# VH-VL binders against Large ribosomal subunit protein uL3c (RPL3), part 43

Target 1, 266 residues: Large ribosomal subunit protein uL3c (RPL3), of Bigelowiella natans (Pedinomonas minutissima) (Chlorarachnion sp. (q7xyp4)
Amino acid sequence: AAAARASSSALVALPGGRMIEVPHMTKDYRDVKVCSRQRKWEIREHMRDPIKMGLMGTKAGMTTYYDDEGIAHPVTVIALEAGNVVTQVKTKETDGYDAVQLAYKETRDRTIPWPERQHLRKHGNVKAMKHLKEFKIADVSEFTPGQQLKAEELFEVGDLVDVSGTSSGKGFQGSIRRWGMKRGPMSHGSKSHRQHGSIGCSATPSRVYKGLKMAGRMGNERKTVKKLPVMMVNDEEKYIVVRGSVPGKKGTIVELRPTKIVGKHC
Key: E = the ipSAE of ESMFold2; O = the ipSAE of OpenDDE; V2 = 0.75 times the mean of E and O plus 0.25 times the DockQ between their complexes.

## First folded at step 28 (VH-VL; framework fv_zigakibart)

Design d3 (from j1 with heavy chain F102L; at its last look DockQ between E and O 0.78; V2 from the best seeds 0.00; counts 0 for: pae E 6.1 > 2)
Fold by OpenDDE, look of step 28:
Structure d3 (fold): chain C 266 residues (1-266), chain A 120 residues (1-120), chain B 107 residues (1-107)
Amino acid sequence: as target 1 above (266 residues)
Amino acid sequence: QVQLVQSGAEVKKPGASVKVSCKASGYTFTNYYMHWVRQAPGQGLEWMGYINPRTGKTKYNEKFQGKATMTSDTSASTAYMELSSLRSDDTAVYYCAREGWLYDYYFDSWGQGTTVTVSS
Amino acid sequence: DIVMTQSPSTLSASVGDRVTITCKASQSIYSWVAWYQQKPGKAPKLLISKASSLESGVPSRFSGSGSGTEFTLTISSLQPDDFATYFCQQYDKRPYTFGQGTKLEIK
């Protein structure tokens, strides 16, 4: 008997200092496809029609989301700041590929270069935005410059999304942490406990091969976490909740893209 | 210049239905949500709901759920609101209003209003 | 629903006066408040968004302030054209709600 632990509402701080309370799940969790290594769930009927367009958001933080059975799910709250406005529609005819460019996070005019300001003004008279990103989609005909995209219209609970962002910077790290290398012996007179070890041979090649895994900077790279289920969408409070972790620290910009589902399972 | 032009005043009997139109011009009709707001005589403003003209998706104030039906015709750049089962308390001026910018649910442009009078 | 309580309901003032209208929200709504001016027989006109952002074409004598639960609209020097009814609106949560209005009349 999984004790129905009382759904403690988790408070999450959004950008700008606004606090939100993430509500408890009201829908049957069984109807939501969760892509995990541990559990396989059925795809909902509406998920057969793939999401066509993505959004940008700001990572607000992580919390715990409890389902109706009292099972705890780690979730990430993604804030939707001012933006997600179509600035440009690229087509095969004009640009060689189909994509929609979105602008995200309102900023002051003086903080963006003149060419960019002119671009935003030319394409839909969009306010000054800090971030511009392109989303490749199959059909761009539904989008026009100046169009405002709302999360509730693009995403539903149970949809799968790919979330991209810049991973957290970890600085200069050793080979063990960076690449998961094993330690040397800790006893028997060993002096190479956490050292890298051999990096090559003498005669051939008489050099270190490019790409050899060594100590170095870790993180601060573009990463994508795939097939994350959307747990909640709320345009009123301007956030999306996805299951799992997303790249980056709190306050970093992330991109939500639709996941293409090709099979019955994740 | 953004303009919203609404249909003329309507006088209806209780139980009847009325459909108010709002023709938009001066901007891309499908790029903005269209809201409806009513104002009873001598009263404040009440938000009724909105429609996304592009997708046809609607959201209603619970108070007006089942009372108001919002539709749009993109070819005519016109939004419609139909009120059903009219009662005396439905007597009001009804406004179409364009949503503001970037998830800001204020109204930057208004129609001139349509007076709907329900009288026996 | 979020209740917006506007005060006063009626305000009498003279040309040149400094006028302040207050709107209180039943809960914190951050800065998601708009102010409108409505003249008799006319649609409301947007004056202020985000509690303090003056809309284009609105005279600088209009200003908005506030955050959380208390918001104010101020007219620094009342002009003859300013006699109208003013409404506050919250757009933090649905349903969006308006204040009861403040009728500004000539003293």
Scores: ipSAE 0.349, ipTM 0.760, lowest interface PAE 2.4, mean pLDDT 85
Fold by ESMFold2, look of step 28:
Structure d3 (fold): chain C 266 residues (1-266), chain A 120 residues (1-120), chain B 107 residues (1-107)
Amino acid sequence: as target 1 above (266 residues)
Amino acid sequence: QVQLVQSGAEVKKPGASVKVSCKASGYTFTNYYMHWVRQAPGQGLEWMGYINPRTGKTKYNEKFQGKATMTSDTSASTAYMELSSLRSDDTAVYYCAREGWLYDYYFDSWGQGTTVTVSS
Amino acid sequence: DIVMTQSPSTLSASVGDRVTITCKASQSIYSWVAWYQQKPGKAPKLLISKASSLESGVPSRFSGSGSGTEFTLTISSLQPDDFATYFCQQYDKRPYTFGQGTKLEIK
């Protein structure tokens, strides 16, 4: 029997206090082009599809979505706070490369340095924003300073996106959790259940080699989770829903970019 | 300085059509949605719909679906609204209005209004 | 549709008075409310957005407050130029709707 559930935890709070419930949806996220062996070769050997524009968002939370077959899917709601305004447009002629700079998350003028505030005024007369991020894309001709990007114009349900952000801190972690190394035997008198195995030679060189995978701090690094299907885009209520998890805790600023490489062979 | 200049007053008979223009200046026309709002004589304000000048996409208040048609000409920085099959209850002042900052649907700039009078 | 109900419909006041206009929504619209001033024969003029954000060029005697379903526009010291009709507007969900208006008259 398939699980068909309604849950009171289906509501997710966006920044600013609006509560949303992810609507029932078909499995449209499965309608995506996948990279074949032939198409992978063509991408490497010929002109590539243009690198397309992305957006910034804020992780609002996770919930469960049940499809028409009753299968549960974990989904992440990404809020679109005030922002995603084009500031500086860089071209090969002016800056040596093509890029669009976005400003995200409106803030008070006193929260940002004066030089940054003047930069925003110069490039599109943009209000004070907490975050500036450059997106290197193939074609900048469609973008002008002061333009607000709309998620419904950039993404459709079923598109695959790469979501980047700062992963949550997990503190000090053993080699199994940090690097996925094998656990030692649990019986036969062994006391080395989670300890690191041999880490070097005893003769030459009588030292630990550089780059050996060892226990250490984990998290608090930039991470990209690739190939997440877009489940819903709603500019009016200012959110995007993607299947799966994204880096960071609630409130983490994330960058959404269209996936360039898709399929099992990419 | 943002400025919206609308076409002049129109007097029409029932069954006719009218096309109101709204020329924008002082900002990048394609960066903001253009909305249309009507005000019947002595009455309040009614939101009619909007057009996204960048894409040409429109959204209409259900009440005006099929009555109003919104278009734009980006080269002229001009939005248009056409009312078809005019009736006497279409008599009103019609405003174009630019949406607020960051695609919030309040209106920070308004045209002067175009009076459309429908009488036989 | 979200109904915006203003009160009072007409308000008489003298120069220097503090006046308050109330706008009530038929459902929660969070903070997505704007306030407009309209003088006879003129287009509306934006005063307040997002319930409490004063627009550039609007005198500081105007202020807004409220959240959820009930919102107020306050004029702290009424001036002769402030006698006009005032509208609230919700912009949370389509169709975006306006209150019926409050006419502010000289007492």
Scores: ipSAE 0.229, ipTM 0.644, lowest interface PAE 6.1, mean pLDDT 79
ESMFold2 (binder alone), look of step 28: mean pLDDT 93; pTM 0.948

Design d4 (from j1 with heavy chain N31Y, light chain Y30S; at its last look DockQ between E and O 0.34; V2 from the best seeds 0.00; counts 0 for: pae E 14.8 > 2)
Fold by OpenDDE, look of step 28:
Structure d4 (fold): chain C 266 residues (1-266), chain A 120 residues (1-120), chain B 107 residues (1-107)
Amino acid sequence: as target 1 above (266 residues)
Amino acid sequence: QVQLVQSGAEVKKPGASVKVSCKASGYTFTYYYMHWVRQAPGQGLEWMGYINPRTGKTKYNEKFQGKATMTSDTSASTAYMELSSLRSDDTAVYYCAREGWFYDYYFDSWGQGTTVTVSS
Amino acid sequence: DIVMTQSPSTLSASVGDRVTITCKASQSISSWVAWYQQKPGKAPKLLISKASSLESGVPSRFSGSGSGTEFTLTISSLQPDDFATYFCQQYDKRPYTFGQGTKLEIK
């Protein structure tokens, strides 16, 4: 009998300094069937129809979410700041592809270039927003400029989402850390413990091949974590909780996109 | 200009039902949540709930669950609120109010109000 | 539920006076406060959102301030048209709640 550890509520700071209490898992967890590399999860019936539209959010931080069985789940809280307003609908006829553009994170008018301000004004008289992102979707007919999207309408507990963002910058890193290269011998007179080693041959090609894995800058790249289950959605408190880690540091912007569910379990 | 025009005053007996309408104009009806707020005589304002006209999704104040039913007709750009099992304490002015932008649940536009009087 | 305690309940002032109305929240609500003006027999009118953002068409004599638990509405120079009842509202959490109101009357 796994002792039901008392679900300690975790406090997470949202952008702007507001603290939220992330509640412990409710009975809804029983209906959350997620894909895992380690566990086979069943997909709820309504998940057969994937989420059609995504949102932008701000990574607030990570915490632990305990279920009724006392199992700890690492989760990321994504704050929903002002925004997620439709600014433009692109169609195959007009733009060659179907997509919905969202504006996110309110900012001052003076910080937005004039063309962008005019764009926002033309399409639903949207306030100045810092970020514009396009979401490709199958059917754009349900969206119009000026429309406010809310998380509770788009996402349900148990839905799978792809979360994209810029990964944390780690600076200049060695080959071991950056690429997982092995160390050289530590004994027998070795002087190459953490050195890269050979980078090529003299005669052929008489150069270093492009793309050779070497020491260099690590992180600060666009990354996507796929098939993350939504654990909680709360428009009142203005956050969404997903299981697992998402790219970036606290305060970075992330994109939540629908996951296409393929197969029986994932 | 944004306009919300509500139906006229209603006088009902206890136990009856009343349906108040709110016709919206001057903006895209489906873009904004419509909220309902009541004000009892000489009292403050009380939030009752909201409806998303686009999806039909509703959220109610727990106090009004089972009492109020919110619906909308997108073709008519009209929101409706039905009050059931009316009691004397349901006597109030009922307002429809348009939600502001984003997750800002303030009300930038109001109907003129509908007075509902419940008397035996 | 978040309780919004508004003070004073009634305020008597003269034209030209500086008037301050206070609203205290039972818990921290950041800046998610709106202020409304209501005249007798009329619907409330939005004056201020986000604690300090003046709505379009509202006279500049109106101002809002505060964060956390204490919020204030200030009228720098009272005009005859300003005699009404004022309400604060929080929109941080559901259910959204209003203050009891402050009736501003002529002294």
Scores: ipSAE 0.140, ipTM 0.703, lowest interface PAE 3.2, mean pLDDT 85
Fold by ESMFold2, look of step 28:
Structure d4 (fold): chain C 266 residues (1-266), chain A 120 residues (1-120), chain B 107 residues (1-107)
Amino acid sequence: as target 1 above (266 residues)
Amino acid sequence: QVQLVQSGAEVKKPGASVKVSCKASGYTFTYYYMHWVRQAPGQGLEWMGYINPRTGKTKYNEKFQGKATMTSDTSASTAYMELSSLRSDDTAVYYCAREGWFYDYYFDSWGQGTTVTVSS
Amino acid sequence: DIVMTQSPSTLSASVGDRVTITCKASQSISSWVAWYQQKPGKAPKLLISKASSLESGVPSRFSGSGSGTEFTLTISSLQPDDFATYFCQQYDKRPYTFGQGTKLEIK
């Protein structure tokens, strides 16, 4: 029954093989597409807010949860592997801009180059980490080298985040899938169902324009999915749950940043 | 440098209460759970529970449920553990220990320990 | 509760010896084991996390291995400073439990 589904949870495997149970949602996140005067004002005020710190995580998987009303919510579980340790803190005085460098995903010393290992030792005596990423933020004063960041201190349920990662590779793709070009007619005697149309004029400039959209490899590139609500944060079980999908396959390293732009002008 | 400094030794009579403090420095106090571990004289180590300093959330080992109460003061970067209704078998050294949030509840920094002695 | 059983309870060895301490869990805990060294009157010191990950500042003569239910701490060439009591700890499931300890003594 619907009530039983609303009480159920799903098991999600974290890196290292441990399974967690993710509890069902408690909030309605229906988006409103038509703007009001207050919504327009809220968008402008959010864009003025200082840029806040984010985290790195590993895509653990996707699942579906039902709220108390029985509505299905597609969610992505992002595991927090060993890492999210502050290494270098950059300031306008030292580096010309304010940023915090974060190390993520513990690895063996042999896996990383000696200069990078020395960098980690110099900046907070951090264990060997597979990924280093810089987060440009407004205020770096609360961060020190060697500090481990907790997700519950940075994010709350209901916050909007932008999730960045390397999209899954899709290989060579036609112009329709890669660029969303219109298909030719499927009937009426047409044989040009999926073919690329004209690629240039014969007279001016008598060449193929640079940047013309053509068939080619797709995916395996950095992509940011914006405005994903945080559904749950759990430092004890080491995961964050966001509504919707994030880039990449299970196991992809992702970067979670607080959303800078919460909407377009309606 | 991470440092956990605990309050001094206590001698109490049965039935009394004691509150042990653990002052943290060298890191952001609210970013790490604080655990408490006891060691009875001549015995091994026993996990008592933890507190999340940011939220005040606690989890206790069932053996100590109702005996221990863990709190924290984020403005002072200090964790507290109170033991109530003390008995002679509560005589032990009590450690505070900071977890590494990347790993499930192993302890990368320890306080020096607070000896609590319960005797007549 | 997951019971952690250490073997041996005491171990006599000489400087330069290779010693091995074993810790057995009552159920599978994957690799979620830590090892600690404790000298008399002092707090425990973390040596190893995640069964095999050596902590910073710990001499390379210490190593850990194991997965599932059986875990080992190995000291490849015993030094005078290594005579202490060693504990294993599981951190897979609450309550987080310690082994009873292994006292490493001078032969």
Scores: ipSAE 0.000, ipTM 0.459, lowest interface PAE 14.8, mean pLDDT 78
ESMFold2 (binder alone), look of step 28: mean pLDDT 93; pTM 0.950

Design d5 (from j1 with light chain S31D K50R; at its last look DockQ between E and O 0.67; V2 from the best seeds 0.00; counts 0 for: pae E 4.3 > 2)
Fold by ESMFold2, look of step 28:
Structure d5 (fold): chain C 266 residues (1-266), chain A 120 residues (1-120), chain B 107 residues (1-107)
Amino acid sequence: as target 1 above (266 residues)
Amino acid sequence: QVQLVQSGAEVKKPGASVKVSCKASGYTFTNYYMHWVRQAPGQGLEWMGYINPRTGKTKYNEKFQGKATMTSDTSASTAYMELSSLRSDDTAVYYCAREGWFYDYYFDSWGQGTTVTVSS
Amino acid sequence: DIVMTQSPSTLSASVGDRVTITCKASQSIYDWVAWYQQKPGKAPKLLISRASSLESGVPSRFSGSGSGTEFTLTISSLQPDDFATYFCQQYDKRPYTFGQGTKLEIK
């Protein structure tokens, strides 16, 4: 059981074994709003913020934050491994769309293909990196090849971010778990406890509708968890803390992007 | 070739101020924080603080909070540090230094140093 | 503040000797240590980062080791150019602090 402690701190291991402290209760965290979504239809397209630059990180672990009301909040520590270096900047004139390519997680030259290594040298003379990802953004003019992105320049405590990553695989799953369909009777002679019910009419249209929810593989897909408050940003110790959970297990590479639209009750 | 060229030596009286410049060349100025480190005569090194040239944000060692003011001019690729209310114990060599790669705050390039002498 | 304590404060040695300078941190700083060489009237020069990573252009006779709280700079065969003052520096936590220095002198 997680509990508030008068003088203790939560330690989370970053990749490579470095331990960082995440405070359970501090005055600095009292300014972070934890908002529930109330009315999506009130968000108007014409008031939408422009798409801004994000970062890549590595899920390091989770801990508990206790707020001023004594409520426990799970938080995820996202490590910033060596990287987040701009490689290629794409514009409408050169590539037909505006994007910034980031390289993340320094590796040895031998671990990446020679053509990819030459791509990194051509675009900003960047060290060998394990991951390359494009971020489509509204304004690429402020980014140059070879630029190191700093999290404190892009995010502030209290900002809302969308975190994307590959969810953990759950294998083949039935309709109840995959789609939340109701179970059949558990007694009274029924053997159809978890089976999918009717999937269509026998007469009209006498076929299965396209898009009908059915059993199938679950997980191991790209997922985005939206509107997570940034609780802490620390470039010097190389981590970001967000409220809530993010996709994947410890060690999963995640993408942090600013949330485009925020709820009314923040 | 990374090069940091600082302004010349200064002799000041107590209570005055001094502004030391550090012109960077051989790299993209806004990609790295600029740090300032001082060394009193015959003494060790003290980290004073840094500036992010892209945003103008600063962090100071608490010992120098209120004493030092760090600024930069991105168009001139130049960082500045102003020392106010000089005292005789502010006599030292002041260095600008560039941070290391990947958010690491070791210093891979140093200016030649600027000697500030405060005499009554 | 993390205190970096170097020993010895002064070291007398001859050309060709193997010398060892140690640096002790007041708390664990993992491997976030750099070593600098400073000659009289000159700015410090980076030798080692991350406790053991040799900076480009630094002679291979320099090496670093250690983790946690105790760190060592070793010069395997002293050259005349190596007589200088050496500093360790931690960059784990603000304020970033330096050792008091070790002056390497001709015996």
Scores: ipSAE 0.346, ipTM 0.670, lowest interface PAE 4.3, mean pLDDT 80
Fold by OpenDDE, look of step 28:
Structure d5 (fold): chain C 266 residues (1-266), chain A 120 residues (1-120), chain B 107 residues (1-107)
Amino acid sequence: as target 1 above (266 residues)
Amino acid sequence: QVQLVQSGAEVKKPGASVKVSCKASGYTFTNYYMHWVRQAPGQGLEWMGYINPRTGKTKYNEKFQGKATMTSDTSASTAYMELSSLRSDDTAVYYCAREGWFYDYYFDSWGQGTTVTVSS
Amino acid sequence: DIVMTQSPSTLSASVGDRVTITCKASQSIYDWVAWYQQKPGKAPKLLISRASSLESGVPSRFSGSGSGTEFTLTISSLQPDDFATYFCQQYDKRPYTFGQGTKLEIK
């Protein structure tokens, strides 16, 4: 008798201090189809016509999701703050490429430069927003300036998404941590336990090659985690839950894009 | 200026159906969700549901599930609500209301209301 | 469903008075509250969103406050045009619900 462990609802703090309870999903988990190196999943029929448009969100935090089998899944809650409004539609004819620009995270007018403010006003009379991002899509005909995009309309449970953001800054790090270099000997008179070692040759090239892996700043770069399954979408409580971790710290802005599915199972 | 103009008052018998229209002007019809709210005589306001005019997706208050059907015609910039199997307790003023900004589900623009009277 | 309890149901006041209407939510709804004014035979008019944000064109004598479960609408100096019924609304969770209303009448 698998003791149905009472799914402890995980509380997650959203931006602004609002607490949400992530409900336990029993029914929809079985329908979640994902591509994994460890497990091949069938793609749902709705994935044949993949989501074309993405959204911006704010990383609220991570929690654990327990499925009906008692398996624990790490998940990231992405808050949907004010925004995700279409500000501009770019077309091949006008701009040389097809894309939809979204505005995200409402801010005060005084914090936005005048040109940007005018841009937002001109294109759909959108309120002052802190972030502008373009999403390249195949067909932009369905989008108009001033249009509010909602997560429940764009994403379904089981969809795969690519989540992009700025990774956490880790400061200046040594070669071992930054690049996974091995330690030197710890005994036998070694004085090079965590040192980088040789960085080149004397005569040729008589320099350090560009791109040589060395100690330096780690993180604070754009990263994308691909093929994350959407576990929950809730526009009422203004969040989306994806399986796995996403780049950045709590409070950082992330971009959700539909995963480009290549092949039958991935 | 945003304007929502609803159809005229309706008097129906019990068991009949009524379809109320709401014509929108002064804004891009497909950019905003259209909600319906009713108000019974001397009573408060009740949210019935909404429609996304662009996609046709609807969400209903459970109380009105099966009672109300919301549709839209983008070419006419008009939202419709049909009430089926009318009863006396369906007598009310019905309003179409435009959703506010973002995920803020308040109503910034209202139709003038349509009085639906159900009488034997 | 979230219940919005509005008080008082009826309020008698004179021109120039400071008037306060309260709305209590059955659970915490953060600041997801709107206030409406409705005159007889007319549709409701939005006054305040997000508990305290005054809508464009609304007189500055109207103000909203509150967070969590308790919300207030205040009219600093009542004008003749302000005699109407006022409603609070929550939009934190579906179904969206309204208060029962406060009828503001002349004393």
Scores: ipSAE 0.325, ipTM 0.760, lowest interface PAE 2.4, mean pLDDT 85
ESMFold2 (binder alone), look of step 28: mean pLDDT 93; pTM 0.949

